# VH-VL binders against q9fz32: the designs that were tried, part 46

Target 1, 221 residues: q9fz32
Amino acid sequence: MALYCRDTLIIIFQKLTVADLARASCVCKVWNSVATEDDLVVSAFTAPWRIKELVGRPASVSFWRDNGIWKFAISHRICRGDSVTSLAVKYAVQVMDIKRLNNMMSDHGIYSRDRLLIPISNPEILANTTCYVELDKYAKREVAVLYLEGAPKREQPVPGTNQQSNLSADGKRRLIESLRRSMQVDDGTALYYLAIAEGDPRSALSEFSADLRWERQAGLN
Key: E = the ipSAE of ESMFold2; O = the ipSAE of OpenDDE; V2 = 0.75 times the mean of E and O plus 0.25 times the DockQ between their complexes.

## First folded at step 24 (VH-VL; framework fv_ogalvibart)

Design tipF (at its last look DockQ between E and O 0.05; V2 from the best seeds 0.00; counts 0 for: pae E 17.4 > 2, placed apart)
Fold by OpenDDE, look of step 24:
Structure tipF (fold): chain C 221 residues (1-221), chain A 124 residues (1-124), chain B 107 residues (1-107)
Amino acid sequence: as target 1 above (221 residues)
Amino acid sequence: QVQLVESGGGVVQPGRSLRLSCAASGFTFDDYDMHWVRQAPGKGLEWVAVIWYEGREKYYADSVTGRFTISRDNSKNTLYLQMNSLRAEDTAVYYCAREFGYSFDYYEGYMDVWGQGTLVTVSS
Amino acid sequence: DIQMTQSPSTLSASVGDRVTITCRASQSIRSWLAWFQQKPGKAPKLLIYRASSLESGVPSRFSGSGSGTEFTLTISSLQPDDFATYYCQQYDDYPLTFGQGTKVEIK
């Protein structure tokens, strides 16, 4: 009976990790209602890092499923003379981590960017700081961003611009290739799922996964 | 068809220079980071260098730093390796390889396409 | 530098055998590991990327597993075409490094 009392649950859930909260949210409706409370989730997310404040909210609930150090990044405004190498040295991080975090590929050169996200190697840097939840267009993911020089100027990229619709022919090809590899299917199949997903690769993967699950359940594989 | 073709290999004396080329076809060359990897006769694979798609970022193995220069001409879809001050230990088949990086949510960075290689022999 | 150590260096097996090759990294490379197959006189061929993802066109008898510092390549049923040298490669950080290779030869 005690586990159905909201107040009791709150007290208990305040001690849970984000991962545990996520699990708790799947137990029952009552637990779900408490475990998904914004304040509780934010607290659970920030507490391990001693973050003072988290500004903004992610569009996806999946953001909260993982509160590893890789969810955080430093916003570095690109200056003249900056290179990925110099930044790696400056922030004591791996070049490849910078590259990966920012999806540094041919469609976006370093100098065409206003900032680079820098992975965080030392979690202590997050202590007593304010982090901002942002969808970075280059990283193509939501990241808790740390600004070392002060609060971001409100030019937050509007999350909703479906940048996928304006992919060049080459971009589409790359996308298809990426899907093909991810799904381990042929080009035709990849295209099919991409089409069903209206050009959203994540949705395409989700649909594909759903179909695979269905096929397995149906004994077709 | 995606293809990489190395050329420029041969027999050279120690201390001499050689320039290798890798001609790319069947894909948008300027979208990919490119690597050189070498293999001494009867030995394993050794990474030599990488050049990023824009050509500004270059990284080298310690064994070739200061002697080798990786470059690219995107207008010609060609990757180069200038090898100076060649040593006997540089004797190897040199492969060019394409780095695949495209992903929906992260950059991959693995070598998915390789050329057939060109043999460089450094001998007195 | 990240050191990659493969074991065994040589493996003798018969057609139909299950073959396992191990690769160890000197430090965590997360999942940034690739496996290559190389036949004599030929260029390396990518088999597996990101430790466990099968490259397109590669037979399903090949599989990769592992994360962090320990990785394995498995051939579930060795075929005549599989006699070759196999290399693991980390692409977590520069310089990129390969294992010393594992030669799979016919018993």
Scores: ipSAE 0.740, ipTM 0.911, lowest interface PAE 0.7, mean pLDDT 89
Fold by ESMFold2, look of step 24:
Structure tipF (fold): chain C 221 residues (1-221), chain A 124 residues (1-124), chain B 107 residues (1-107)
Amino acid sequence: as target 1 above (221 residues)
Amino acid sequence: QVQLVESGGGVVQPGRSLRLSCAASGFTFDDYDMHWVRQAPGKGLEWVAVIWYEGREKYYADSVTGRFTISRDNSKNTLYLQMNSLRAEDTAVYYCAREFGYSFDYYEGYMDVWGQGTLVTVSS
Amino acid sequence: DIQMTQSPSTLSASVGDRVTITCRASQSIRSWLAWFQQKPGKAPKLLIYRASSLESGVPSRFSGSGSGTEFTLTISSLQPDDFATYYCQQYDDYPLTFGQGTKVEIK
């Protein structure tokens, strides 16, 4: 009855999930026209995550059918000292998840690009943000990306402080596991290289790679 | 065209201060670490200071530590060197220089682009 | 601090000569060494990075070799444009340090 009135359909469809809007779009021409309306689709896509604004349009309408957390990523600007392992610790995610999201075959690909996609481990980071729909050329998929404000480009001195960076116990455990997988070694070997690199995962990987080259030169393999 | 242009040199008496500027153009300034290098007349090159791309990390040669301050304004594409308590031995041509960025898996700390320099003379 | 020592301090050479300049580090700097050319009144110009990699636009008569503590810059056949002062620079650790320079003069 009233289900062919556009104003009534808008009120009903405003409460639907992206999946239910997709189903509604298949019922008839009137329902299709309302269920595919940009404002309704964007609202349904963003509301579960409390995203303030979604900028850009995807090339494929299938982008809108799923708004699970893996549709979103942080776009991290790569800077001096970054590694896949240090970023895994920083964002509390697994190295493998970063590599899969970015279509990386090795840990060495990070500095060939300006930015890296980081999986979202805490969905609350999306609340009240603006996300951008982008086709990532390395990942070869459309992603809704969040650009975090970086650390201030110029830090103000804080009198009488001497700040140091330390990892939590959980962060250290994840770092060791990530290094173990990246180097394809046991936990003890990963700890050894981390120790001789004074806690720097990039130096640890460099020392490991150098030792492998020495072993091949010495004929141990 | 990548360019670095230094300014602010001149003649000053010992114990005085001077501020050098380096204007950058033709590249994304805030992606690069920047250096000051000096050369006394008839002498070799001496590294003076570095400031990292974000402006937070700074390192100095022992000869200038505590007297010179390197800084940058990324919004103006400008590098600075504040030189306090100048001595006769600070007399030199001062170059600003851009550090080459990262290569795959390596930090590359060599200076690939140099300005033409500005002369500072400290004379009583 | 890592000390860089060049030899010789000055050499006289003719066009067509093979010129060799040596740079020694006081400790291993792996391959983190650059070579610069400086002509009178001009800024230094990068020739070689990473001990042996030739910078774009630099003639192939220039080459670099070495690792650890001993490094060599070679000019295979000296040209008139090559009379200049040459510096090595390590970039393995702060403070960055230069050799004292090698002046290549016309005979």
Scores: ipSAE 0.000, ipTM 0.405, lowest interface PAE 17.4, mean pLDDT 79
ESMFold2 (binder alone), look of step 24: mean pLDDT 92; pTM 0.939

Design tipFd (at its last read DockQ between E and O 0.73; V2 from the best seeds 0.00; counts 0 for: pae E 3.0 > 2)
Fold by OpenDDE, last read:
Structure tipFd (fold): chain C 221 residues (1-221), chain A 124 residues (1-124), chain B 107 residues (1-107)
Amino acid sequence: as target 1 above (221 residues)
Amino acid sequence: QVQLVESGGGVVQPGRSLRLSCAASGFTFDDYDMHWVRQAPGKGLEWVAVIWYDGREKYYADSVTGRFTISRDNSKNTLYLQMNSLRAEDTAVYYCAREFGYSFDYYEGYMDVWGQGTLVTVSS
Amino acid sequence: DIQMTQSPSTLSASVGDRVTITCRASQSIRSWLAWFQQKPGKAPKLLIYRASSLESGVPSRFSGSGSGTEFTLTISSLQPDDFATYYCQQYDDYPLTFGQGTKVEIK
């Protein structure tokens, strides 16, 4: 009976990790209602890092599922003279990690960017700080961003421009190539899954994986 | 078809210079980072240098730092390796390779396409 | 620099054999490891990327496993076309480095 009291559950759940909260949310409706409370989830997310405040909320619940150091990044405003090498040295991180985090390729050149996300090597830097949950357009993911030089200028969230529509022919080709490689299928199959996923490559991969699982269960492979 | 073709190899004396070229075709050259990798006769593979897609970032192996210069001309779909102060130990087949980086979540960065290589022989 | 050590340097096997090649990194490279096959007088060919992802067009008898510092390339059933030299390569950080190679030869 005590486990149905909301207040008691809150007290208990305040000590849980994000992963444990997720598990608790699957137990029953009452537990779900408490375990999914925004304040509780945020607290569980920030506590391991001793973050003072988390500003903003992710659009995806999946953001909370992985509470690793890779969820965080430093926002570095690009200055004249900056190079990826110089930044790597400055922040004591690997060049390749900066490259990977920012998806540094031709469509996302450093000089067209106002900032770079810098991976965090030392989690202590997060202690007693304010982090901002942002969807970074270059990283193509939600990131908890640390600003070392002050709060971000409130750029009005550009409404989610359905950026899906204007991929250049080359962009589409690259996307298909990526899918083909990831799925280990031919172009036709990759295109099929991309089409059913309405152009979302992540959804396409998910659908493909689901089909593979089904085939395995059905004994077809 | 995606293709890389190296050229410029030959026999040179120690201390001399040589410039290698790699002609790219069948893909958008300026979208990819490019590498040079070499292989001495009967030996393993050795990474030499990389140049990023925009030509602004370059990295070298210690063995060639200060002597070799990697460059690219995106308008010509060509990768270059300027080799100065050549040594006998620089004798190798030199390969150009394309780096594939496209991924949904993170940049990959593996070499997926290689040229046939060009032989550089440094001998007195 | 990250050092890559392959073992063995030479492996004698017969057609149909299961072959395993190991690669060790001097430090963690997470999963940023590739495997290449090279035949005499030919350029290296990519087999595996990201430690375990099979490159398109590569036979399924090839597989990669491992993370951190220990990695393996496995050929489930060696075919005549598989006699070659194999190289591991880390691309976790610059400078990129290769293993010394493993020559798979006919027993």
Scores: ipSAE 0.824, ipTM 0.961, lowest interface PAE 0.5, mean pLDDT 91
Fold by ESMFold2, look of step 24:
Structure tipFd (fold): chain C 221 residues (1-221), chain A 124 residues (1-124), chain B 107 residues (1-107)
Amino acid sequence: as target 1 above (221 residues)
Amino acid sequence: QVQLVESGGGVVQPGRSLRLSCAASGFTFDDYDMHWVRQAPGKGLEWVAVIWYDGREKYYADSVTGRFTISRDNSKNTLYLQMNSLRAEDTAVYYCAREFGYSFDYYEGYMDVWGQGTLVTVSS
Amino acid sequence: DIQMTQSPSTLSASVGDRVTITCRASQSIRSWLAWFQQKPGKAPKLLIYRASSLESGVPSRFSGSGSGTEFTLTISSLQPDDFATYYCQQYDDYPLTFGQGTKVEIK
């Protein structure tokens, strides 16, 4: 029976990891339909950490493909007297991991922001909590954040800000060098992808990966 | 044309103080975390200290904690190392180094540009 | 502190030889490891970052591998310019630490 088959697939897929759910979504149209349903995807993403609820939806489908602990963070409201050192002690985490998670440099430093992402040192803190999918403005990455004090008020974004025009000349050099290193290509190739991505390095890497995947498929044909 | 030039090395008696400077050029100095690394004659490299881009966070090797102070003057593009209570084991060539940090997934944190070094000799 | 141990301390090699240098960390540093080359009287030069990523302008005969606690630098065909001392350095956590170094000597 068609209804029986779909209900059976749902029961089976509810037990799958995010990796296995991604594999199931590639089998056929019926399996894709079931494996990509929001409730199943969210359940697979949150179950290992026993998260009660995940609020919000990411912009990219790739967000769901990795639910390792680094996908989650505490969103800490910065108070007077806070320092990276004091927060590392308070949350029992490495200073370098706070630095890495927040991409801390002059344009993305602690004193330019209201909140700081804190790595999860004890995953049990996630159990029976509500996490929120957010795009971190400074690191340009999507994370599932936990607010220990409860969800903050949501202010409207400031429209029309073009952050690409705010990069320093050195910031642009670092961006190009980082893209070149990540893609392991020559200068011309890195600049090409950065140009078609309008200066966005994550988009440039995504375009490169997509082109490489297409070439692999064509080579198999 | 990125360049780091250390100065202030010399011969000094144990228990005394010395201040090293590192002049930076060819890049936006206050965008980068900066390090001191030393090398005793005929020996290996030893990390000494780091100061973050804005001067607010400083971290030190155990061998120098409480005796050395790293600092920076971003208006002069200059990194400093104040070395107090010097000991014979502090005898070394002292290098300043720039940290590269940007990455698509994670901040990096490796040293990519080094100065030529300045020799500090602690002896009576 | 994370201790970094290199081996061998010294090796003698000829042009064209394959050279392998190892570096062991006292705890996992994931992939936060860099390799440096230093010639006599000169400052260190970055070769490899994040364990296996080749720095721009470094010849492809240099390669790095490993993760966790064990790492390897390989020079596939040693050239005259490669006689130098090599250091590994972890940057997983402060304080940052270097290995003791490996001197690659002629002959």
Scores: ipSAE 0.502, ipTM 0.818, lowest interface PAE 2.5, mean pLDDT 83
ESMFold2 (binder alone), look of step 24: mean pLDDT 92; pTM 0.941
OpenDDE, look of step 24: ipSAE 0.661; ipTM 0.875
ESMFold2, fold request of step 25: ipSAE 0.000, 0.237, 0.310; ipTM 0.411, 0.678, 0.718
ESMFold2 (binder alone), fold request of step 25: mean pLDDT 92, 92, 92; pTM 0.941, 0.941, 0.939
OpenDDE, fold request of step 25: ipSAE 0.815, 0.812, 0.800; ipTM 0.956, 0.956, 0.953
ESMFold2, last read: ipSAE 0.412, 0.277, 0.293; ipTM 0.771, 0.701, 0.714
ESMFold2 (binder alone), last read: mean pLDDT 92, 92, 92; pTM 0.940, 0.939, 0.938
OpenDDE, last read: ipSAE 0.811, 0.810; ipTM 0.955, 0.955

Design tipL (at its last read DockQ between E and O 0.61; V2 from the best seeds 0.00; counts 0 for: pae E 3.4 > 2)
Fold by OpenDDE, fold request of step 25:
Structure tipL (fold): chain C 221 residues (1-221), chain A 124 residues (1-124), chain B 107 residues (1-107)
Amino acid sequence: as target 1 above (221 residues)
Amino acid sequence: QVQLVESGGGVVQPGRSLRLSCAASGFTFDDYDMHWVRQAPGKGLEWVAVIWYEGREKYYADSVTGRFTISRDNSKNTLYLQMNSLRAEDTAVYYCAREFGYSLDYYEGYMDVWGQGTLVTVSS
Amino acid sequence: DIQMTQSPSTLSASVGDRVTITCRASQSIRSWLAWFQQKPGKAPKLLIYRASSLESGVPSRFSGSGSGTEFTLTISSLQPDDFATYYCQQYDDYPLTFGQGTKVEIK
């Protein structure tokens, strides 16, 4: 009977990890209603890192599911003379981690960017700080961003403009190649799944994976 | 078809210089980071250097730092390796390789295409 | 530098055998490991990337596993075309480093 009391649930759920909250949300409607509360989720997300405040909310629920150090990054404004090497040294991180985090590809000039995201090697830097949940346009992912030099100038959260980033023809080609390799399929098949997914490569992969699972279950492979 | 073709190898004396070239075709060269990897006769593979697609970021193995310079001309779809102060231990087949980085969620960064290699022999 | 150690250095096997090659990293490289096949006088060929992803066109008898510091390349049933030298490579950070290689030879 005690597990049906909302107040009791809140007390218990406050001690849960994000992963446990996710599991709890699947138990029943009552548990779901409590486990999905924004305050509880945010608290569960920030608590392991001793973050003081999390500003902003992710558009994707998947953001909360992986509460690793890689969800966080330092915002570094690019200055004249900066190199990825110099930044790696400055922040004591690997060059490749900077590269990966920022998705440094030819579609964007590295040095034409206003900022680079720097991975966090020491989680203690997050303690008692304010982190901002942002969608980084270059990384193409949501990241909890730490600003060391002060709060970001309130550029109004660009509402989730579905910027279907008009991927340049070249960008599309790269995307298709990426999908082709990830799916281990031909270009036609990759394009098919991308089309079904309305241009969302993640959805395309998900659909493909679902089909593969179905085929395996059906004994077709 | 994606292809890399190395050239410029040969026999040189210690202390001399040599410039290798790698001609790329069948893909948009300026979209890819490019590597040099070498293999001494009868030995394993050794990474030498990488140059990123913009040509500004360069990284070298310690064994060649200060002696070798990696560069690229995107207008010519060509990768270069300037080798100065050559040593006997630099004797190897030198391969150019393309780095594939495109992924949905993160930058991968593995070498997916290799040239046939060009032999550099440093001997007195 | 991240050191990559392969085991064994040489492996003698017969056609049809299951072959396993191990690669150990001196530190965690997460999943940033590639496997290459090299035949005499030829350039290396990519087999596996991200520790377990099969490169397009590579036979399914090849598989990779592992994460962190321990990785394995497996050939489920060795074919005549598989006698070659195999290299693991980390691309977690610069400098990129290869294992010393494993020569798979006919028994």
Scores: ipSAE 0.835, ipTM 0.965, lowest interface PAE 0.5, mean pLDDT 91
Fold by ESMFold2, fold request of step 25:
Structure tipL (fold): chain C 221 residues (1-221), chain A 124 residues (1-124), chain B 107 residues (1-107)
Amino acid sequence: as target 1 above (221 residues)
Amino acid sequence: QVQLVESGGGVVQPGRSLRLSCAASGFTFDDYDMHWVRQAPGKGLEWVAVIWYEGREKYYADSVTGRFTISRDNSKNTLYLQMNSLRAEDTAVYYCAREFGYSLDYYEGYMDVWGQGTLVTVSS
Amino acid sequence: DIQMTQSPSTLSASVGDRVTITCRASQSIRSWLAWFQQKPGKAPKLLIYRASSLESGVPSRFSGSGSGTEFTLTISSLQPDDFATYYCQQYDDYPLTFGQGTKVEIK
């Protein structure tokens, strides 16, 4: 088998899941080059849901590594009279999932937002549609959104910055508490890893986990 | 030091009303959703209600819907439960609890801090 | 409403025993489950969130597992301080619901 021939790798990689494609990208330079090709990555991301087109470019490469249903949402423009309860009934979804997907935390009720992300209850709604990659500033995540009544005119997105740079002092304290619980460390240690991860909590946890692995391998525990 | 202190419990006759209070300290009360949970003597825990941090979103157990009203005063760091049309089966210790939600992935919503409770006895 | 059922309702155990408590949901709650410990005359105390995540300050002898409809709380080596009543609680959807409790007592 010609595992270093680009044409052969394209044929093989076209059949991989997003997780396997990400794994393949770590093998060598030739595999990385093929596994990170935009057409392959977008195809692997969209194929399970039969999405017709994915518009926009994420700021983070890790966006492509998870295409579970929670990566997708309906973009609902907030209208007068909307409530979380009324939207849960309208879209046949759980109130708690609206809360989870939108990071309903201090500083932001629904009327302070232009839109609310609605979880997908029936994945078939994604088939043969166009989804848009957007950074939702209130939910603080990149998401592939569906507009049921057609999208507003698309702007060329500017990649997102460090999500933590926009948090209030109380929002930052709650983030630090969450990291402290997840990492089982004191506040100072949580702040250290958040700082070296440039404010990204998922990167902070990854860096901490890597340091623990190295310490165990080196016998420094 | 995070603390929740309930008050306002007592003995009341069926059909009457009572208002419980929960005083919060040691944290920014406005940032947290708050719950009431009750426990009848010798029985298990029963969730009663939640109010979101902004005070607008409220959800209730079926057993109390239409009779109980949860509310909060963020300027006084106080959670309330207005209990109307009380019944004997409402006899319980009433706890207030704080919800913690921030996580690395998505909002959680588990109760992490509880008060010590206040006893409500409904008898005639 | 999501019904939560615990088993057993009571159990007797000795210090050092491995104790397992099960909790079953009437529908999938994914991993949105918490475990609480309650001692007589005291408020409940959080042990486990998200089915398997240990709350800060909780001894490592406590662990949780499961997803979907079946969950377990395990105490690997029971200590004198662990004699209490344990509750599971789903937070997948409103109304939030608790199991009926499991009392762990001295054998």
Scores: ipSAE 0.381, ipTM 0.765, lowest interface PAE 3.4, mean pLDDT 83
ESMFold2, look of step 24: ipSAE 0.293; ipTM 0.717
ESMFold2 (binder alone), look of step 24: mean pLDDT 92; pTM 0.941
OpenDDE, look of step 24: ipSAE 0.775; ipTM 0.927
ESMFold2, fold request of step 25: ipSAE 0.081, 0.257; ipTM 0.560, 0.693
ESMFold2 (binder alone), fold request of step 25: mean pLDDT 92, 92, 92; pTM 0.941, 0.941, 0.942
OpenDDE, fold request of step 25: ipSAE 0.831, 0.825; ipTM 0.963, 0.962
ESMFold2, last read: ipSAE 0.324, 0.218, 0.371; ipTM 0.740, 0.671, 0.750
ESMFold2 (binder alone), last read: mean pLDDT 92, 92, 92; pTM 0.941, 0.942, 0.940
OpenDDE, last read: ipSAE 0.822, 0.828, 0.831; ipTM 0.960, 0.963, 0.964

